# Designs tried in a protein design chat: VH-VL binders against G-type lectin S-receptor-like serine/threonine-protein kinase SD3-1 (SD31). Part 14

Target 1, 127 residues: G-type lectin S-receptor-like serine/threonine-protein kinase SD3-1 (SD31), of Arabidopsis thaliana (Mouse-ear cress) (p93756r25to151)
Amino acid sequence: EIQLGSKLVVGENTLWVSNNGDFALGFFNPPGLLNRFSIGIWFNSNSIPYDQRKVVWVAGAGVVVSDNSSYFELTRNGELVLFDSLLGVPVWNSKTNRFSVSSALLRDDGNLVLLKDREEIVWQSFG

## First folded at step 4 (VH-VL)

Design x30 (framework fv_lumrotatug)
Fold by ESMFold2-Fast, scan of step 4:
Structure x30 (fold): chain C 127 residues (1-127), chain A 120 residues (1-120), chain B 107 residues (1-107)
Amino acid sequence: as target 1 above (127 residues)
Amino acid sequence: QVQLQESGPGLVKPSETLSLTCTVSGGSISSYYIHWLRQPPGKGLEWIGVIYYSGSTDYNPSLKSRVTISKDTSKSQVSLKLSSVTAADTAVYYCARDEGYSYGSPFDYWGQGTLVTVSS
Amino acid sequence: EIVMTQSPPTLSLSPGERVTLSCRASQSVSRYLVWYQQKPGQAPRLLISDASNRATSIPARFSGSGSGTDYTLTISSLQPEDFAVYYCQQGYSTPWTFGQGTKVEIK
């Protein structure tokens, strides 16, 4: 389970991972873009290098951030937010601030879900 | 050294299911991706699909409704089943390894290929 | 799907000549491009990955270059063992797709 206030920072090379380890959520460089990062979910394989992974979901249909200090956060008001720290603006959010989100979960099928009371799905990345 | 070898029937009748096996030696199929590809006589290469470490699969959309790839780790084998075959499925079938270390999804080790002819 | 087009379809050359093979993608593949060599009756052999990274045991006469949609494979001095069909492949997005091949044959 991912708690409110948890975040991934581009420069920290950290991931949110499904319980069985099959899927990871994190930052990656879209092909052909220098110093631009998207947040996505991919099938997590130990032998696949960072930049050859198969991405199955991307926030905002490929929206990017510009800096190593940029982050993806499950905020304390229950939103997933992708924030560009160089530009100083959020570039994408889940808009779930009124859904009483208590946690997030990257499911073993690769679906990122937001949960109310840690059990009711109120938002999902793809289903 | 890693070796891959395809096996299966060389002749399949139209409407039947084509079944091939890829046997891997010199390495573990749990440590890399195994792909199936084919090449009709005198033509280019077509990617069929892949099986990942976990056993999850991906297929070429043009073949997805007819293709199943599976593996048996204890036998070090990956299997391909292609249903409802027609003459257009006549090709040399290859299995190939993708270790995932390089850009561009390179296939670094290939089986020798097995010719499958679909005819009545 | 991304369509890969190779040109020319056939090149007739003599040993010692320089050869340049072209590969064009229908959209940018951001250097996620691979080259293979295939001799009659054999499986393809990996030559170049990531547009320019030569695979293990591949002679220095083989080199790759390019970006965006346009890529080339160069053989600086053609040897007798280099007569083969050459294929390019994009690794940018699934399904993985190949060009139709360029045949390098003896003149």
Scores: ipSAE 0.000, ipTM 0.523, lowest interface PAE 15.9, mean pLDDT 84

Design x31 (framework fv_disitamab)
Fold by ESMFold2-Fast, scan of step 4:
Structure x31 (fold): chain C 127 residues (1-127), chain A 121 residues (1-121), chain B 105 residues (1-105)
Amino acid sequence: as target 1 above (127 residues)
Amino acid sequence: EVQLVQSGAEVKKPGATVKISCKVSGYTFTGYYIHWVQQAPGKGLEWMGRINPNSGGTYYNQKFKDKATITADKSTDTAYMELSSLRSEDTAVYFCARDEGYSYGSPFDYWGQGTLVTVSS
Amino acid sequence: DIQMTQSPSSVSASVGDRVTITCKASQSISRYVAWYQQKPGKAPKLLIYAASSLQSGVPSRFSGSGSGTDFTLTISSLQPEDFATYYCQQGYSWTFGGGTKVEIK
């Protein structure tokens, strides 16, 4: 379960993973874009090279960040935010600040959900 | 204040090329998609294509792929849409619009005022 | 390509009327529908996004509903400033409906 305030940073190469490890959420470099990073979800298999991963969801229809200090955060106000640290601005957010989000969960089916009271889905990546 | 300001009306001859600008202010240009929308006189809205100003990556409606070229200049915070080989059927108002980049559902929340392109025979 | 069929193409209404506009997608688009209002000579204005979320500054008489393939925009009590053309739009590849002109009866 991903807590409010949890953060993924481009340069740290960190991931959020589903409970069974089948799916991962993290930064990747989209085809044709040098030094640009998107946030996405993919089937997490050690037998598939990272450059051949099949991304099943991407935030903001493929919006990118420009810097390795950029991050993806579940804010304390309950929003998922993709922040470009070089530009100093958020480039995408879930706009769930009034949904009373308590946590996020990357489900074993690859769906990223935001939960109210740790149970009710109020937003999902596979909408 | 977020603003998208488009270049002024154009009158062109058949066969000419026109390039319409959309200058943005009040937000980080490279953080948002810019879409282009055509509206023929008395007709509805038709999506033409979009650009990611950060990467220059474009995606077009197949109908407009060979007619329109969308570009962006990060140094001037300006998106452009160029129409080639103009015909009378290209007479329309062209709008630029901003897209926050929600996963598959982001609306066009701010629009330019529109640019009328008239192609006269 | 996802087609958006909007109906009716026009509706004649009086101030105070309830106006309902529908939009049907050729395939499921979840809740990724936006509604726009366009007045003559002006750019479109966002009213509703994510099928049912009211844009900031838009009057509460506007509401949206639906999911999957069937979507509705409702104006609960039509005001003089609401005579305009309305468009739905799907969010997967940005196809617009054909528009509905709300005109004075």
Scores: ipSAE 0.006, ipTM 0.537, lowest interface PAE 14.0, mean pLDDT 86

Design x32 (framework fv_gimsilumab)
Fold by ESMFold2-Fast, scan of step 4:
Structure x32 (fold): chain C 127 residues (1-127), chain A 121 residues (1-121), chain B 107 residues (1-107)
Amino acid sequence: as target 1 above (127 residues)
Amino acid sequence: EVQLVESGGGLVQPGGSLRLSCAASGFTFSSYYMHWLRQVPGKGPVWVSRINSDGSSTTYADSVRGRFTISRDNANNTLFLQMNSLRADDTALYFCARDEGYSYGSPFDYWGQGTPVTVSS
Amino acid sequence: EIVLTQSPVTLSVSPGERVTLSCRASQSVSRYLAWYQQKLGQGPRLLIYGASTRATDIPARFSGSGSETEFTLTISSLQSEDFAVYYCQQGYSTPWTFGQGTKLEIK
């Protein structure tokens, strides 16, 4: 379970992982782009080379950030925000600030969900 | 124009109770998260409690959890803070504030003038 | 909890001067930093949020900058109505916390 205020920073190379470890959420460098990073979810397997992993979801349909201090955060107001620190602007937002979000969960099926009262799904990455 | 008016403060003995009210006008009260904060003269504000727009979710500072209850009446545009088991260190000016709803934190965009609470014999 | 430390504690200045107030966080708050002005007998007034965004109806002489742990509020040409106490506040993690304040006094 991912708490309000939790963030992933490009340069820290950290991940949010599903309870069974089958899926990971984190930053990756999209093929063909130098020094550009997207946030995504992929099947977390050692048998799949890093550059060949299948990304099942990408925030903002492939929106990128430009530097190592950029971050993806579950904000105190219950939004998922992708922030480009070099440009100083948010490039993507879940727009869930009035949904009473209490936490986020990367489910064992790879679906990232925002929960109200730790139970009710109020937003999801799959559709 | 947005207005928040606190009331209900006063002098109370340690262990006593008070109920604070905040009358809101000039905006759609039912659409906003609301907060209570308190301030001792010469010190910065201290956050006390938050309630979401429909009242289904509440959060409290560690020092008041279990003693204070935040609630709201959206039909009458009023925010409440029920204060039980009051201690001398709860003495402060109490403010209600509106949560701007911004994704980059929760700035308190409008505040009232405050209502004083003194816990002393 | 995240501790915010403001400097200076007090500053004596004259109208027309440029003043810079500092706020330092005990850990990174990214850009989740707001600035408030408080006058005697009044509640705080929001000036800046998101480290650098001016709130509604705030004069252009107020500007904010910074990120992570180091933030500044600048008043480019101090007016007589600007003598007040200024607070920074982080919205990065619960509990929301404020600095101890910087008081601007007439020189």
Scores: ipSAE 0.000, ipTM 0.524, lowest interface PAE 16.9, mean pLDDT 85

Design y02 (from g08 with heavy chain S32R Y102W, light chain S53D; framework fv_gevokizumab)
Fold by ESMFold2-Fast, scan of step 4:
Structure y02 (fold): chain C 127 residues (1-127), chain A 123 residues (1-123), chain B 107 residues (1-107)
Amino acid sequence: as target 1 above (127 residues)
Amino acid sequence: QVQLQESGPGLVKPSQTLSLTCSFSGFSLTTRGVGVGWIRQPSGKGLEWLAHIYWNDDKSYNPSLKSRLTISKDTSKNQVSLKITSVTAADTAVYFCAHLSWGDYPRGYFDYWGQGTLVTVSS
Amino acid sequence: DIQMTQSTSSLSASVGDRVTITCRASQGISSYLSWYQQKPGKAVKLLIYYTSDLQSGVPSRFSGSGSGTDYTLTISSLQQEDFATYFCQQLNSYPYTFGQGTKLEIK
């Protein structure tokens, strides 16, 4: 489970991974954009080179952030936020404040969900 | 050879529950990335998405109708069902079920549709 | 909710014509747009998904293009079997929404 306050930073090369390891969520560099990063979910097979891994979900339909200090956070208010540190503004938000989010989970099927009371799905990436 | 076939009551009285079944062949709802959705069309009007369900039992509902809708699947029978409670004349429509594909794009799409089943809500 | 607007509800054309049908979203939909063909008494048929990908079995005279909020379906040389109603659908966000349809009629 991913706790409130958990953060992925572009420059730290960290991932949120499903329990079975089949899916990863993290930053990637979209084709043709040298210093731009999107947040997405992809198949996490060690036998597939990074640049050939198929992305199955992208936050904000491919919005990008501009630098290595930008981050993706599950805030303490229960929102997923993609923050562009160069521009100093959030570029995408799940808008789930007041949904009583307790945690997030990247499921073994690749669906990122926000959970209430660690059980009830109140938001999902398939949506 | 994906095929889907809707079945329903044809006629339902106002305030009753409408139950629809989608029977399918040519795919399994246990396959990753596969789903089935329901779309309706009132006579002479446009298409309205109602709900869908994926292989992993992940469900999505049209927010304007969510309190009245329940979608479920029975993978052993190759069926997906939709229930609509408290029906009114506004629920009179042709109801379609459709195969929902989630491939290498970060969004799904509907590719194969059933022929549709007409449901009339009348006393 | 995202509103999908097809600029014309009906269009008259002749066999052999180049036909263009347009669809506009009230906000960006990142190319997650499908085009459907519907004939009376027949199942709805997918023509194009993800703006420009042609569904298997669909004739090459059909093509799709667009980005952001503006999308187009083109039939390069209209055939007799193409007289039908055409719908666009956005699948970028819930609820999924459809255009009102464009009926292609014999001139």
Scores: ipSAE 0.005, ipTM 0.543, lowest interface PAE 12.4, mean pLDDT 85

Design y03 (from g08 with heavy chain T31D S32K N56Y; framework fv_gevokizumab)
Fold by ESMFold2-Fast, scan of step 4:
Structure y03 (fold): chain C 127 residues (1-127), chain A 123 residues (1-123), chain B 107 residues (1-107)
Amino acid sequence: as target 1 above (127 residues)
Amino acid sequence: QVQLQESGPGLVKPSQTLSLTCSFSGFSLTDKGVGVGWIRQPSGKGLEWLAHIYWYDDKSYNPSLKSRLTISKDTSKNQVSLKITSVTAADTAVYFCAHLSYGDYPRGYFDYWGQGTLVTVSS
Amino acid sequence: DIQMTQSTSSLSASVGDRVTITCRASQGISSYLSWYQQKPGKAVKLLIYYTSSLQSGVPSRFSGSGSGTDYTLTISSLQQEDFATYFCQQLNSYPYTFGQGTKLEIK
């Protein structure tokens, strides 16, 4: 379970992982781009060949941030925010500030969910 | 088995264009999840990444050298080429090509390298 | 650009020693770090990728660890064939950058 205030920074050794370790959420560099990063969820397994690997979700349909200090945060207001530190602005937001979000969870099926009262799904990556 | 071999001119005059070829076997640049990169090493100095090309025909360049670099592939010959324009003595180095692979993370790693080819820029 | 600094450019050791080589990034690199071995007249050899994943065919005496900005390559019991130069590389962001190298020499 991911607590309010938790964040991933492009230049840090931080991933959010499912309880069984099968899925990871983090930054990746889209191939062919210099210093551009997207946030996404992927299968975290050596048994899956690269050409069969499936990115199951990408924030904002693949929006990018431009530097190593950019971050993805579950804010204390209950929003998932992708923030471009070079531009000084958020480039993507879940817009869940009025949903009384208490935590996030990357489920063992790869679905990232935002929970109210630690049990009710109020937003999900697969929806 | 993945194998790569560099070929180059050995000697190039200042201001001219340096052309390098990487010939490989054991994989194809039509295979998903692969790339080929170029790295160089001046005598007694560290390694410097120059460029790489991906299986889907996209390219990445070191920004400090980008205006002088062109990377290309010939899939039918299993070759990747690098051109460096307007060479100077600072371009004297051993030039390596290397296979770029991906594991279970969205970023790659260079798993197999050629033996390197020495290029000297001198009149 | 991310600068990679290896704590020493040379290190002397004896066969059978436990050897550690350290690498520091100027910014966090999210464990996207590789270790290479270079011997005169031979191709550069990948030892470790993604901080701690041992490349196929590399002896188990080699291991990697680290996180954030600080990374270590360990050789648990040094062999004669291990005298070489070792480089770290970050592949987290462009341009990919390498440490200056650590030459492991006979004591």
Scores: ipSAE 0.000, ipTM 0.532, lowest interface PAE 12.4, mean pLDDT 85

Design y04 (from g08 with heavy chain S32Y, light chain S53D Q55E; framework fv_gevokizumab)
Fold by ESMFold2-Fast, scan of step 4:
Structure y04 (fold): chain C 127 residues (1-127), chain A 123 residues (1-123), chain B 107 residues (1-107)
Amino acid sequence: as target 1 above (127 residues)
Amino acid sequence: QVQLQESGPGLVKPSQTLSLTCSFSGFSLTTYGVGVGWIRQPSGKGLEWLAHIYWNDDKSYNPSLKSRLTISKDTSKNQVSLKITSVTAADTAVYFCAHLSYGDYPRGYFDYWGQGTLVTVSS
Amino acid sequence: DIQMTQSTSSLSASVGDRVTITCRASQGISSYLSWYQQKPGKAVKLLIYYTSDLESGVPSRFSGSGSGTDYTLTISSLQQEDFATYFCQQLNSYPYTFGQGTKLEIK
């Protein structure tokens, strides 16, 4: 489970991982975009090189951030926010601030969900 | 399946803005990893990459021409457009658009090209 | 900018010949090189990407090899339809650059 206030920073190379380890959520460098980073979910396999992994979901249809200090955060107000620290603006937001989000979960099927009272799904990455 | 077709004015006068449109089918510019680029070729000369645009609206321009180039997309119409400002006789060329694919690699390649549209810059 | 140089701008050959076209980069391009075929009045056709991967639908007589700065396109047994201009392109860094082209002509 991912708690409110949890953050992924581009330069830290940290991941949120599903319970069985099959999926990872984190920053990646999209093909052809040398100094740009997207946030996404991919099948987490040691046999597949990092930069060639198939991404199954990407925030904002592939919106990018520009630097190592940029971050993806589950805010204390219950939003998922992708923040570009170089530009000083959020480039993507889940818009869930009024849904009483208590936590997030990357499910074993690769679906990222936001939960109310730790059990009710109020938002999901897979539609 | 994948097809691209360029359209342009055929003839433009020096100092004017050249506007080109690439209309395509068989893919979507909302698909992860997809891009469309523009390449030109003056008569009897080599190919010159101008610009490309990606599924996520990220853009890359040839630095030698960047101040004169604007690339944009209209995903609902399946079109990519390129504008070149302040044209001169040196901009006379056949202009191609091409699909940018990545396969299993972190760098792309242009796998399908349009037939090209000739643009002549003359008074 | 990375300069791409093809060893010759024209090459004469006969049907059945083994033909090699060479491309040299001014800097290492990490195998991110494509080969294209251009015929008058037709769209440019991708033959090979990532140095040696054959594009779907391209005849097996075409092959690519190379590493670092030196790359080669080989046609093992030239057919009539292969008389065309061939270009290499590096896609390792911006700006993407092409070789000047090699026109393959009937001997």
Scores: ipSAE 0.000, ipTM 0.584, lowest interface PAE 11.6, mean pLDDT 87

Design y05 (from g08 with heavy chain S32R Y105F R107Y; framework fv_gevokizumab)
Fold by ESMFold2-Fast, scan of step 4:
Structure y05 (fold): chain C 127 residues (1-127), chain A 123 residues (1-123), chain B 107 residues (1-107)
Amino acid sequence: as target 1 above (127 residues)
Amino acid sequence: QVQLQESGPGLVKPSQTLSLTCSFSGFSLTTRGVGVGWIRQPSGKGLEWLAHIYWNDDKSYNPSLKSRLTISKDTSKNQVSLKITSVTAADTAVYFCAHLSYGDFPYGYFDYWGQGTLVTVSS
Amino acid sequence: DIQMTQSTSSLSASVGDRVTITCRASQGISSYLSWYQQKPGKAVKLLIYYTSSLQSGVPSRFSGSGSGTDYTLTISSLQQEDFATYFCQQLNSYPYTFGQGTKLEIK
């Protein structure tokens, strides 16, 4: 379970992982772009050969951030926000500020969900 | 500077085992995301991927040849080896080894190749 | 297995020409496509990976584009050193498969 206020920072190379470890959410480099980073979900299971671990979802159809201090955060008001620290602006958000989000969960099927009252799905990456 | 060099027997008789060695420099097969693969090319034909091995000993084989192929690495010698059992005239080809990069996840590519070594299967 | 078809096995061109080489996959490969150059007696050279990403050290006259099943390598202004055989490869699924090659010849 991912709590409000949790964030991933490009330079920290940290991940959010599903309960069974089969999926990871984190930053990666889009092809052909030096010092540009996108946020995505990919297969992380040891049963899948390394080169078959494909990205299955990307925030904002592949929007990018520019530096190592940029971050992806589940904010206190219940939004997922991708913030470009070099430009000083958010480049993407889930727009879920009115949904009473209590937490996020990267499910064992790879779906990132935002939960109300820790049980009701109010937003999801799939769909 | 990344370099790879293949070595093999040149001539092999039908039904024997073909052993190939790839010797490399400029990188380590202990580095995360690094692999080495083998690709072959019969005279006047296209390229055929055979197998690859990663830093973590993860191995992949072409399914059409899998029962005849064994890939292994010796990181202390900077070598990757490929064995092909029960060879026939169809195995006559130039054999290449190549550096497989996955450092820029999620995409991989064969960025540096050896010059190739010709293997002829003939009685 | 995914079949990779290059529409022509040979193509004639002159120095200074804009040249396009095409590659079609038998099913979608999600842009996991590389382009290689092969010259007689020399090591195969990677030109482009993941459809459009130019390999370090490769001249900017080379570019790649495409999506789904259809992909193209373009040489914007052909140089003498570019006469070679070009291969596409899909890296979306095993086995990794190559096109049959397109030999670029002097017109």
Scores: ipSAE 0.280, ipTM 0.731, lowest interface PAE 3.4, mean pLDDT 89

Design y06 (from g08 with heavy chain S32R L100R R107T; framework fv_gevokizumab)
Fold by ESMFold2-Fast, scan of step 4:
Structure y06 (fold): chain C 127 residues (1-127), chain A 123 residues (1-123), chain B 107 residues (1-107)
Amino acid sequence: as target 1 above (127 residues)
Amino acid sequence: QVQLQESGPGLVKPSQTLSLTCSFSGFSLTTRGVGVGWIRQPSGKGLEWLAHIYWNDDKSYNPSLKSRLTISKDTSKNQVSLKITSVTAADTAVYFCAHRSYGDYPTGYFDYWGQGTLVTVSS
Amino acid sequence: DIQMTQSTSSLSASVGDRVTITCRASQGISSYLSWYQQKPGKAVKLLIYYTSSLQSGVPSRFSGSGSGTDYTLTISSLQQEDFATYFCQQLNSYPYTFGQGTKLEIK
């Protein structure tokens, strides 16, 4: 599970991965955009070329960040935030600051969930 | 000191497979974020990007040529190879290889190029 | 595909001149543009990346500017070795596309 304060930074090329390894959450270049990055979830396979990955969820309907110091964070306030470091502004937020979020989990079905008391789903990427 | 040098057959017949090799020094294609690309230029015309390969063996191809292109690397020899199948007179060009910095990150660009190798497709 | 158009295929200039070469993209490329110099029989040389960032070893007389769809390369005081063909390239979208080139000729 993903702890409060955890972040993914574009330039670090790090991922949050489901327990069985079938899904990854991370930054990717949307098709046709090499120097723009979206945060998303995709089926995780070494046979998929970098620029052809199949994305199953994208934060904020495909909002992008501009540089390699931009990040996606589960804040200590319990929000998922996509922050554009070049522009100096958050471009997307889960708006879960009142939900008593304790952690996040990328489930084996690809659903990213925010949990209360490590058990109760209070927000999810799939609706 | 980054250096790249292309080698190829010079002359190839229509319908054959064209094989090109890029030999390089001054960098490693195991370094995260590094890639090598191929670009060509027909006589008197502009530059056309063909393909590139990254440190992790990820590959990208120009969609108009993708079915005919295969890019590969041999990190032990410091070489990148490109094969083009079923060549025609339209494939006559100077072929360049180039070092690619930050291709998947901000400011991706081709910073050091080889001299180019001329390939003529003719019977 | 993004089309890159350089407004002129050739320019005549003299040593000491201020020269401007222009490049237009068919759609916005968000400053992800590089400029290259090509001389006959020599390797292509990167001059400028990300619109205005000067490559190491490139003389300060070269500069780049622009945004959106319109970009320029400027040579503030032309030298003899600067007579060459100049290409712009967008790296915003696959496939990467180049302008047709602008040949800088001695006047």
Scores: ipSAE 0.000, ipTM 0.537, lowest interface PAE 13.9, mean pLDDT 84

Design y07 (from g08 with heavy chain S32R Y102F Y105W R107S; framework fv_gevokizumab)
Fold by ESMFold2-Fast, scan of step 4:
Structure y07 (fold): chain C 127 residues (1-127), chain A 123 residues (1-123), chain B 107 residues (1-107)
Amino acid sequence: as target 1 above (127 residues)
Amino acid sequence: QVQLQESGPGLVKPSQTLSLTCSFSGFSLTTRGVGVGWIRQPSGKGLEWLAHIYWNDDKSYNPSLKSRLTISKDTSKNQVSLKITSVTAADTAVYFCAHLSFGDWPSGYFDYWGQGTLVTVSS
Amino acid sequence: DIQMTQSTSSLSASVGDRVTITCRASQGISSYLSWYQQKPGKAVKLLIYYTSSLQSGVPSRFSGSGSGTDYTLTISSLQQEDFATYFCQQLNSYPYTFGQGTKLEIK
């Protein structure tokens, strides 16, 4: 599970991974854009190299951040936030601050979900 | 200006380990999306991709050779190395290293190549 | 493994000709195809990536097109310096595989 306060930073090359390891969530460079990064989910097999992975979901229909210090965070208030550190503004937000989110989970089917009481799905990437 | 240069032993005996070094300048192998790969070409034949390594130490090997190949990087020296174990005459080739760029993710491409170093496997 | 087949290993042409070199993949490669030029004694040169994107510094007479399994490199008005061997490469799946090469020779 991904706990409140967890974040991914562009320059750290860190990932949130499903329990079976089949899916990863992290930053990537969208085609045709230089020094711009989106958050996405892709199929993440040990046998599939990084450059062969296919993105199955992107936050905000592909909104981008501008630098290596930008981050994606599950905030203490229960929101997923994509923050552009160069511009100093959030560029995308799940808008789940009143949903009593306790954690996030990248499911083995690639669906990122926000959970209430660690069980009830109150938001999902595939919906 | 991206530049790469291969160095190798020139001649290596059958059954020995072949060690190759790629020295580069004009880019950093700590930059997200950057990699370096090795490609070889036997005399009068086509190109064969061997392996590559990315900024995050993610490594990929040609499955037909995977058991014999080891790729590694030394970021402090701006070098990428390839080792091939148990060499035979079939490993005689010109060996190239090349910069692997992500212009359009997820697909990369080899945009700048070294001149190549000839390795002959012979007694 | 994905097999890359260039329709001919050699092609004869004259300066000023429009030349087309073809490359066929044994399965779909989603446009993840690059074209390279190789001259004796020179470094291999990237011409085109992602089917149709021209590499910086490459003359505009070079262009690429294609989709699925069928891809082409076109030289619109052949120059003397273009006599070389041309290779396609798929980067859709490991192992990355090259065509056998097409040697462009003076007619």
Scores: ipSAE 0.006, ipTM 0.547, lowest interface PAE 12.2, mean pLDDT 85

